# VH-VL binders against PRELI domain-containing protein 2 (PRELID2): the designs that were tried, part 6

Target 1, 189 residues: PRELI domain-containing protein 2 (PRELID2), of Homo sapiens (Human) (q8n945)
Amino acid sequence: MGVSVDVHQVYKYPFEQVVASFLRKYPNPMDKNVISVKIMEEKRDESTGVIYRKRIAICQNVVPEILRKSLSTLVILCWKKVSILKVPNIQLEEESWLNPRERNMAIRSHCLTWTQYASMKEESVFRESMENPNWTEFIQRGRISITGVGFLNCVLETFASTFLRQGAQKGIRIMEMLLKEQCGAPLAE

## First folded at step 1 (VH-VL)

Design s12 (framework fv_siltartoxatug)
Fold by ESMFold2-Fast, scan of step 1:
Structure s12 (fold): chain C 189 residues (1-189), chain A 125 residues (1-125), chain B 107 residues (1-107)
Amino acid sequence: as target 1 above (189 residues)
Amino acid sequence: QVQLQESGAGLVKPSETLSLTCGVAGGSFSGYYLSWIRQPPGKGLEWIGEIYHSGSTSYNPSLKSRVTISVDTSKSQFSLKLSSVTAADTAVYYCARESDYDFWSGDYYYGMDVWGQGTLVTVSS
Amino acid sequence: DIQMTQSPSILSASVGDRVTITCRASQSISSWLAWYQQKPGKAPTLVIYKASSLESGVPSRFSGTESGTEFTLTISSLQPDDFATYYCQQYNSYPYTFGQGTKLEIK
């Protein structure tokens, strides 16, 4: 089946700065697994002001590395015949809906490369904090569903949870670094 | 105003590495992706790959195992290396730029608006 | 990979004619399509970007349209300078792919 990981974070920076840092997040030296990010589509709705964007990220396939760290060589060799282990890079599609007037942004991401063996999806929201208009609330859910891989499903599900959690933590660290670099110290109030 | 110019050896032996550079004059790398495209004699265009000024690359999967693109911002250059060449790699090689998006400016991707003149590379023993 | 198919492969026309070249994507590429003109011995030059936007400096007789996965390049009144090979290119997804080209030649 599937695993999911939830994140709730408050960035003590205005919405516009957080969104700008998010859009400039990749490529980044702290995340060498992301090779490139390209904007494929962009539309603005004049009546609502909502900006829709579609981006494609090319990322290094880390599944073989996760398996290598936790499994014997023999098990890994058996899995090298499976398509997900042969792909050197994976493609992630990201759709975002930015509402500058309402100061919120919704993001949906999913993996394009592995769909026959696994589904990886992530949904995120940035919004102006109700506690302080100079702060930004971030909520994210990542989900991985694995099917058609037989007796290794349990092993992959265990590592999927760790992968999602570590990915979320890395994303937060990168955002904090970019915000401090580009915008200075967090707003105390 | 912006001009691109390819340079490098026009003759490469089979199994060796093809190496080309593209010089950028009259404008900035920043905000643009820089691409390599090739065209075998009498045939159509094939995209090889692209690089952003940060060093981030994307390659055509058909060539990925043999291709390396790199950038040298201090010299205003980016380069292509294609290893283990064969006669099938004989082509005119072009460099080109294309725009990137900036949220605050609202600029879009504009396609490949500036191209180098192209350089013929022949693979022959 | 997204396949781009152009038709016709060769188009013969006379000065003053209206001509249309078609390009079909094997899957949705939204509006992320460019048209290039290539004259013998020269590099391609951008004519149309984002399916229908005319590149600066390109004559207004050139226009592009889109309908789903079908894209057209139209030249409303051919001039001698327009006889060239035309390529479409999608830049929605990696790898970027070109059509096979349409050679526009004098009748």
Scores: ipSAE 0.000, ipTM 0.448, lowest interface PAE 15.7, mean pLDDT 77

Design s13 (framework fv_siltartoxatug)
Fold by ESMFold2-Fast, scan of step 1:
Structure s13 (fold): chain C 189 residues (1-189), chain A 123 residues (1-123), chain B 107 residues (1-107)
Amino acid sequence: as target 1 above (189 residues)
Amino acid sequence: QVQLQESGAGLVKPSETLSLTCGVAGGSFSDYYLSWIRQPPGKGLEWIGEIYHSGSTSYNPSLKSRVTISVDTSKSQFSLKLSSVTAADTAVYYCARETYYDYLDSSGPFDYWGQGTLVTVSS
Amino acid sequence: DIQMTQSPSILSASVGDRVTITCRASQSISSWLAWYQQKPGKAPTLVIYDASSLESGVPSRFSGTESGTEFTLTISSLQPDDFATYYCQQYNSYPLTFGQGTKLEIK
């Protein structure tokens, strides 16, 4: 089994502004869990104009703290049984393909931590909205797969699902705040 | 200052259970993960397992079927039991404390070690 | 399990020499690596943590570096007290694993 969370959001801002805010999203005071983001590779395809970027993010592992603050006995028991979740930091690899000509951007993220026990992957797309060319559509799919924990798998998957949903909501709120502060009021009409 | 001290029988017969205790003095017993590590004569280090004051444990999969680690918070002690021993279990056994990252509620490297106790498995 | 491979297994050197020993992880462990020194008949002692941080009370001639999955321990000017066996250890993933050791001996 696995856990997946799908997000579909419309930002009422032009594509170029949304992409710029996304690339400068971290570090951010609303999400102190992201410690650093470093660009490892950046190249431009001369024929297509597509810009490829590879970034490595180092994030604070907040799973132990979140589990500790849970009021659920089952969630606390799961943490005690799954010591692999106690690593100090989480390392994420992000690849993006920005197509300025067609006004779209694909993003693929993969967790490099926990690969022997769990798989954490995320795919996202920013594109010009079909409803209004001055708006940007954002589609994201996050997946977490946990292997070999037995009867605790369903409890851990419920937790993972909640974690992914909360993370997505926080990310959307941060983007809306940055767009409003840096680009002014959204283009409602 | 923080001190860890192993104790227990130095001789165990094949097929019996090896039992060791580690006493922890100085510092806060309940703030750290505590591990057992062994070293066969002339060989390298092998991690056996760890425990937290709450009783939460993690074991090396290679030893999991034979190993039990337990804690006695009232005495600031934790113990190792290794069942069905053979000559391959002859080693110096160390207890050690893991560095604690309190902001992450997570553990790190071994900052304090006991002196080690030799356990010989022989008839 | 993450395999930690040290090289060389034995290193012969003289007092005053600069020596470097290496440790390679079979998978990414970020910076979550420690180096220990073990003298004959004694327990190991922590020298370097988080790949490059010097443990309190350890002489400044010891240093650690990292490059991807390769880690090094360097002693800039060997002293008689430094002849010992050195072990690397990862604490990124369970089970915790050690390298096989590097014995630093007098030439």
Scores: ipSAE 0.000, ipTM 0.430, lowest interface PAE 20.7, mean pLDDT 78

Design t01 (framework fv_telazorlimab)
Fold by ESMFold2-Fast, scan of step 1:
Structure t01 (fold): chain C 189 residues (1-189), chain A 121 residues (1-121), chain B 106 residues (1-106)
Amino acid sequence: as target 1 above (189 residues)
Amino acid sequence: QVTLKESGPALVKPTQTLTLTCSFSGFSLSTSGVGVGWIRQPPGKALEWIAHIYWDDDKYYNTALKTRLTISKDTSKNQVVLTMTNMDPVDTATYYCARIYDFLSGYFDYWGQGTLVTVSS
Amino acid sequence: EIVLTQSPATLSLSPGERATLSCRASSSVSYMHWYQQKPGQAPRPWIYDASNRATGIPARFSGSGSGTDYTLTISSLEPEDFAVYYCQQYSSYPLTFGQGTKVEIK
């Protein structure tokens, strides 16, 4: 059992502009949960032209804040007893595969913190829109599953759903504003 | 033309709460992308960012000071208010308010003149 | 937090000389800005997003850099350029400034 949040957006801008905006501006001060991002690896495949990048992001652990706002005594009691969930920061690994020839980019992020008890991952694709070749389709899927906390898995996954949904909405808002600022008005035809 | 001006007490006693008001003209905090922040500078020392607020009421605080800080805006009055609790002599500084050009870059493009706040008994 | 280290702390130079000011970040930065401050005055916006001059800033000022390493250059110092220069990152919270580089008359 797990929680997932799916997002589908069409940016009315060419693929190259959308990808450039994405790569330049994340992390962004508008996402106050991201503390730092470090590029660990970057390489180009000579045969395909695909550019692979691996980044490590360090993010604020917002789970204590979410639980502090909880009305459930059971959630708080579980959290106090599981010290692994009280870490100050969460470490995320991001991998991306940019294919300039095919005009698509895949991104996969997963949490390196709590891997024994939880799987927290996000997959995204930017690609040329089927509606208009000058537009870019963005599909994102966030998934969280918790396997090591018994009957409390269901309760914790409920809060995880809120976290994923809020993160996805903030990311879309930031991208829309970045594209307008850097690339001008959207292409309406 | 854009102008900002800080107002508040020049002298604060230890343990008291400081309230500073930034009054501005030439722009509105209803304009998308714009924000107003507070930066302080102790005598002879470097600039330290304190907090800021954006047009959409999103608020950010310096983590070292977060438990002591509240920032709010009154869009109709063109004012941003900063409150800092439990003042200490080390908080003696010139306090500036400044406009954030846009939320993407976080560039402070217009600054108030600053107001010196001295914390002493 | 991202720590910004400016070097040198003080540059003692004569008018007409070239000044090179460094700002080094403890991790990669998306946006770096520079401000000029004279004694008794508020800081003034100077360079934004690493290399763009603010309105009215003379062409003798240039900014460069990316990632963790940024530079502010004054090609030929004028008397009005002697001041303290601060860098500021806008990449992650808390926002941070460098400790400043003082450019003073020799």
Scores: ipSAE 0.000, ipTM 0.452, lowest interface PAE 19.5, mean pLDDT 80

Design t02 (framework fv_telazorlimab)
Fold by ESMFold2-Fast, scan of step 1:
Structure t02 (fold): chain C 189 residues (1-189), chain A 121 residues (1-121), chain B 106 residues (1-106)
Amino acid sequence: as target 1 above (189 residues)
Amino acid sequence: QVTLKESGPALVKPTQTLTLTCSFSGFSLSTSGVGVGWIRQPPGKALEWIAHIYWDDDKYYNTALKTRLTISKDTSKNQVVLTMTNMDPVDTATYYCAHSEYLWGDAFDIWGQGTLVTVSS
Amino acid sequence: EIVLTQSPATLSLSPGERATLSCRASSSVSYMHWYQQKPGQAPRPWIYDASNRATGIPARFSGSGSGTDYTLTISSLEPEDFAVYYCQQYSNWPLTFGQGTKVEIK
């Protein structure tokens, strides 16, 4: 089984400002679950101008908190079977390709901690809006794929959708706050 | 390594309030999954769980004692405080605090030495 | 509240003998832990989650069980094993302990 969540946002800010805010997103008071972000690799292609960046984020594992509050026998049994639910922190790898000439940025993220039972992948694009060149379009698709025994369906039902939805909502709120605080009011139509 | 130590009065009069402090080192109550519990043991009797507090300030109490109990933490001081009101001679016991981890089924893996509290006139 | 009943209350045995301690819960439990306590000392963690020995616990100790019935077994008693053993459930609030089984020398 798999679960996906799609996000489409138009930020009424120029591409360069949106990208700068995205790269400055953490640390942030709205998301204390992100413990650290490290740049592991950064390269510029001289011919295309594309900037490649690889980052690793260490995040607090919020799944145990959700499970602790459930007190459901099924949820507890599922938790005992899935070792991923017992780790205190989750590692996320992010790769990005920023093209300043074409005013677009592609981002791919995946979870390094979930290799045994599940995979979590996100693909995102920031690009100049077709409606207004002073606006930025953001499209993101998050996917969680579960492999193995059928008892993992309890993870899918209780965790995967909530995790993806909460992540998307928090990400949007943080970006809106950063854009307003660092770049001023949104641009009118 | 992890260590815990209980402190408080050795003698309490009936109807008074007992305040016990658990001071610890080697871990933080800001760490996800960490909790501290209080367990008591009257002389010659079985262990009785009293209260529990987690890193996120979530609190649980023994149902028979709940109206008399308050548990709190001071993460900057590495302390957990238990308050029990309206003490009675039947509350005479050795009181322990102990470390647990939620992700491992809250087994009490490291205990303080215990402090004997006697309730008498 | 889940009530834990340990049996027997007392086991009088000689070194080298096998000890079998039972803990029965009034309803099914998710986690059962065992502790050893000697006179004048704090309890020590002994077995986690039914069957996992705590660090430093000799291989002669084993735990088993599920649902409502749990057992702690000592395959061959050593002098240092004579103590009181308590079971404890982590399944429902409030947390509860059994009344203890005293393993004493004959």
Scores: ipSAE 0.000, ipTM 0.449, lowest interface PAE 17.9, mean pLDDT 80

Design t03 (framework fv_telazorlimab)
Fold by ESMFold2-Fast, scan of step 1:
Structure t03 (fold): chain C 189 residues (1-189), chain A 123 residues (1-123), chain B 106 residues (1-106)
Amino acid sequence: as target 1 above (189 residues)
Amino acid sequence: QVTLKESGPALVKPTQTLTLTCSFSGFSLSTSGMGVGWIRQPPGKALEWIAHIYWDDDKYYNTALKTRLTISKDTSKNQVVLTMTNMDPVDTATYYCARDYFDLTGEYYFDYWGQGTLVTVSS
Amino acid sequence: EIVLTQSPATLSLSPGERATLSCRASQSVSYMHWYQQKPGQAPRPWIYDASNRATGIPARFSGSGSGTDYTLTISSLEPEDFAVYYCQQWSSYPLTFGQGTKVEIK
């Protein structure tokens, strides 16, 4: 009843630069759907050096606009019964664990906006590439679970899969632009 | 042409249950995107949102009051009913019902309000 | 829940003066609305989605803002503008209102 999308990307930039760009990613002119990001909690473990952050992102709910442009009237009417369409904004909680000594960062994100019909979760890792210590590997899994929707399941799952892929691709493009702007050309050698 | 009107008892004793009815005309809760909510205002104080119901029977409640509240609708009668249990003098307020209409092109706000009904809680 | 703080609590001005009313949210919101309420009356929708005037609202009223900071401005105060103005967010449930700003004619 769910869909999952996996992404693997190599940024040809050192880990420290990629993490810094990620933490400064929003607000960003390229993604007007992210309204704000606030740090709610930040802790540093004295023994390991691991930095824990909890951030809350407020995003415009773009599902209604996407549905209007790409789905049939019947499907749109059915989606209007889903609680997610009755909230103009959604809140995303992000937890991250940055390990500067081991040069890795784990990130867990999920939608805080309660819905009866859908949940959205992402798990991501940034780590030093094993191929080149000046490159950074990014691995992400996005999951959307839709509950209790009968004959529309195949259409909704196709939509959810497309939505996750497009979101991931946009995020990667934004990161690449920030890295080029702040750190110069990618490291090919 | 859109009108809403609240009705119910003017006086309620402490610990009793309050039942308020919102009767409306000029729109239907069978229309996709249509909703009706309740807002209250104690004398001389600010507005406080209480509960909301949509055309598809989806319901939302004020978190602090949730255990005391039930909202329901009768689409054929054009009515929304709010019940609030265990009334206390601090619940003395003017109670309003108001509609919103959301769709893929519309905005989310309370565009039409009832006149309000004062509910006094005292022994 | 999102807390809305309105300032000042009371604003006493003469006709013709400019009034500026502030509404600050405890976290960022995308939908902020304003309602006008006169003594003994129900609130009236005044400005919706930060800057749009509701039907019949005079051009002297304008709204602006984004994120956590929103403003309602009356360019030249008229006697009929005596009222309490409430901001309200519709970004998430529970819906919340500010405490109101009372505009009094001196």
Scores: ipSAE 0.000, ipTM 0.493, lowest interface PAE 15.3, mean pLDDT 81

Design t04 (framework fv_telazorlimab)
Fold by ESMFold2-Fast, scan of step 1:
Structure t04 (fold): chain C 189 residues (1-189), chain A 119 residues (1-119), chain B 106 residues (1-106)
Amino acid sequence: as target 1 above (189 residues)
Amino acid sequence: QVTLKESGPALVKPTQTLTLTCSFSGFSLSTYGVGVGWIRQPPGKALEWIAHIYWDDDKYYNTALKTRLTISKDTSKNQVVLTMTNMDPVDTATYYCARLGYDWSFDYWGQGTLVTVSS
Amino acid sequence: EIVLTQSPATLSLSPGERATLSCRASSSVSYMHWYQQKPGQAPRPWIYDASNRATGIPARFSGSGSGTDYTLTISSLEPEDFAVYYCQQYDSYPLTFGQGTKVEIK
C-alpha cells in the first residue's frame, strides 16, 4: 500500500526569515517527539552559492502510543504486523539545498529505520511567493509505503494518512510560533 | 509461571553448524507483542545479543553474525530454534534464550547451555 | 551500532555503602534496561525502561537517566547485591549490552 499527503502553506514572512526559522525548528518544546538533530555534512557550491546540508534526526516512534489509544482491535493488530512498531525510535535523514540567490530551498527526507517492509519519504520546497515577494510559499509531499499487508491495506492507509497530516500540521504550527516570536507580526498583503 | 530451557550439543567442531532449541512454557508465541531471543556470553566476557523472533514471525539478527544465522519458531510446540553455521572457537559461549516481553526487555531467561567449539 | 560503556569496571565497597553505576551510550537511546548476574547464573531482569524496578526488586535499587547517560543506584548495599550489573539498549538494531560493572566486597 501507498499513501501520500500534500500540504501547501503561505508564510507571510520573507524567505530568509522562514529558512532561518526552519533551521532552528528542532529540537523544540512543542514537539518532544524530535529528540535530536545532528548536522552530518555541509557544503557550499562557490559557483552557484547553493548550500547543501545533510542532517540526521532521531525521533520518538509515536505509533505504539497512538495505537494504544485506539478503540479498534483490528487496527492494533494490523500495525503490530508491521516492523515499524518494533523500534522505539526512528532515524530520519534530511538533505537540503538552499539557493540564496534564487530564494528557494528544496528538502528531501526519508526514514532510515523502516527499511524491511515500510518506507517514509517527504519532499518539500520553500520559495518566494508569486503573490508577494515578502511572503514564502511552502509545499510538501509526504509518502508512506507498506508492503505485504494484503487485506489490511485500507485500514493502514487511513492511519498512515493521519500520521502524515498531523505531522505536517504540527510542523506548520511550530513554524508560525517561531516566526511570530523571533520576527514579529506577519507582513500585510 | 514462565520458564525457558535451552537444549543442543555441548561440543561442536570448527566449521560445523550449531542448532539450539529453546523450549518454553507459561506463554505462547502466538501472543501479540511477545518475542523470544538468543543471547550468548563467552567465558568471563560480556553479554552479546544474537537474534530474536516475534509472535508474527518477524526476525532480527545481529549484523556481525547475520550471514551465519537462522531463527525460526514452532508455535504449536512452544519452541524457537537458532541455527548458526561455520562455528569457530571464538563462538565458545553460554547460550541463553529469553523472552522479549512488553516494554522491550528480556524479562525471563533460560538457565543457559554451554557450547564449546574445539577440534 | 550503539556502544554502551559502563563505569567503573569494578566497584569495591562494603555492605551499607552507596553504589552508583554508570552506563553511557555512544548515541541517544530511548530504552535502557539493567540486568543483575551472579557467577554461574543466568542474568536477571533488574530495572527496565531506565527507572522501573522488575518484580521483586528491593526499593534500595533505583534507575535514572535519559539520552546518553544512565545510572543504577543502590542506596545501601546488602550482601546479596554483590554481583555484575549489565545495561542494555533497545533503541536500534543490533541490540547491545555494556561490558558490565562488577560490584565486589572490599
Scores: ipSAE 0.000, ipTM 0.460, lowest interface PAE 16.0, mean pLDDT 81

Design t05 (framework fv_telazorlimab)
Fold by ESMFold2-Fast, scan of step 1:
Structure t05 (fold): chain C 189 residues (1-189), chain A 121 residues (1-121), chain B 106 residues (1-106)
Amino acid sequence: as target 1 above (189 residues)
Amino acid sequence: QVTLKESGPALVKPTQTLTLTCSFSGFSLSTSGVGVGWIRQPPGKALEWIAHIYWDDDKYYNTALKTRLTISKDTSKNQVVLTMTNMDPVDTATYYCARSYYDSWGPFDYWGQGTLVTVSS
Amino acid sequence: EIVLTQSPATLSLSPGERATLSCRASQSVSYMHWYQQKPGQAPRPWIYDASNRATGIPARFSGSGSGTDYTLTISSLEPEDFAVYYCQQYSSYPLTFGQGTKVEIK
């Protein structure tokens, strides 16, 4: 079993400003779930100009809170083999490839904490918009796979879908706020 | 009053299996959120977390020791049992059991007195 | 595995002096707890969730910190405060403890 959520957003701001805001996105008062982000590796390819970064993000595990509010004790007991319920934090590994010459950036993230019954992966691209070179196109695909739970699959799919959609929408709101604050009004053309 | 007490052999031979029992009163492992863990301390050294079991039978093990460890509970007897295989002299330590709550991510709030296990030929 | 490094290893002070104990984590943690242990005794919870005193702990003890850097402070040492103090994280498995700071009388 698996769910995926696709997001497409146009930021009416130049590529360089969007990338700068993305790299400063966390920590952020609007999202207390992201505790820290650390750069583990950074290298630049002199021939292509591509900058590779590997970052580790530490985030609050919100699954226990969601389950406490919405699920009965019997459902929680049935999930005793889902280890993600008993960990307060999750770790996300992010790899990015910034190409300043071509004005694009690819990002790949995955969860290091969830292993036995769940995995989470996100792929994102920022690129110069074909409609207007002063705009930036953002495309993101999140995927969560869950295995081996049988009759709970539809319930788990609902949670996974909600989690991915809420995360994506919050990320977009934070980016729009930062861009307006740091760069002023969006560019109409 | 919450109390926990460890019991088991004081002396174990190398390669043998150690079985320790934690008996407790003043709470139940049927209570949502509660768990019991095992922590050890070699003489003169630091504390090392070994394993944990929660009210819903979910289990966690120290990754360095995982292949040697089994934790189980008997809710009706108010007991948690830890088994560790292939004992070695470096496993000589005082073994503690202690209570914690996952839903508050809280400290180990009540501890047993500890039981010294010596591994010697 | 999150590694907790406590410093100093030993702190030799006289009653009435201020003690400052440090615990540094190899990565950011959400829940840091402190325990006091005296010779021959089980550890006792002392400060939980970085800054909260456990029941019965005197006001001279305070905890602070976030992320990777945490501190336990004793404003004015009393004779009963000389002990080993351990920090412990509850952010990821395996749960880990620091190596301890021994506060000893000079």
Scores: ipSAE 0.000, ipTM 0.482, lowest interface PAE 15.3, mean pLDDT 81

Design t06 (framework fv_telazorlimab)
Fold by ESMFold2-Fast, scan of step 1:
Structure t06 (fold): chain C 189 residues (1-189), chain A 120 residues (1-120), chain B 106 residues (1-106)
Amino acid sequence: as target 1 above (189 residues)
Amino acid sequence: QVTLKESGPALVKPTQTLTLTCSFSGFSLSTSGMGVGWIRQPPGKALEWIAHIYWDDDKYYNTALKTRLTISKDTSKNQVVLTMTNMDPVDTATYYCARTEYGWDYFDYWGQGTLVTVSS
Amino acid sequence: EIVLTQSPATLSLSPGERATLSCRASSSVSYMHWYQQKPGQAPRPWIYYASNRATGIPARFSGSGSGTDYTLTISSLEPEDFAVYYCQQYSNYPLTFGQGTKVEIK
């Protein structure tokens, strides 16, 4: 019923640099599907030092393009009646908990606009690498669950795994470029 | 700053055609995802959505009113025009125009409203 | 069309009390929003996509729900909170509003 993709990446850069690059990641010329990111809420816990952020990302809705490529002309005429499919952009809500003292950061994101037909959720962790304290581990799990709109269900499931994998790999490449631009060469073993 | 303002006649006689103009600033209907809708509210009653126009000139109408309604935009003038034919006393209401933003499918900025009274 | 039914029609409470407003849709919706309106004023966006507060809205307001059942909660009423609240769906055309819940001073 659903699709999941797991990603594990080691960034050969200190935790603080990786987190800073992540927070500056979007908007980015390498990913034009992310149009803007707005900070909705930010608070710091004085006792623990944990920084909570809620951000909303506005992303280009690529479902109309997928439907156009995969479906008959007659079916395309019907999709215009569904408000969700008419919307040019989708919204993703991201929550993050940065723990500078323990050198880790948890991130949870989900799609706000597809709730009736599909859910898209992503969980990520940045943490200091056990192999080298000057390196940072990144672990991410993306999940797409699709609920019944007949033909839309079929179309979304067909492409879900590919788009999750491509999105994750693009995100990793953007991070590598930002780290090189801002922090110089990676730290070798 | 985003602002919208409705303009049009305050008094309309039964059977006449109403034309309302929404003039706005702080955004453009050439921007992908932008839309402007019309919502009305009879005195002491609930809100009723009337019509909506999007950046791509796609138009939607309240089914009960569809045969009487025309919505259009002039992107260069930052205006949206609503026309409603065959006015009746039950159409007496405050008429609002309001914006929708990108993928945020809710009315985030509203005009002050213009009261249209239909009477002989 | 999707019909939104708000209950109660009127909620008479005192400052400091908790208010719970319900909005029920005739069929499942993905885009449920709330607006606050005071007499003589245009509606203001209040809660969008069920649970997100619009800019400047106090933390005492919260929204929840999914599918056909949505709730707006005010944890402790302040004098400025007495108003009419409308729910609105953006899932299907025609777009529809509820009939409103009036929160008034007892």
Scores: ipSAE 0.000, ipTM 0.464, lowest interface PAE 17.9, mean pLDDT 79

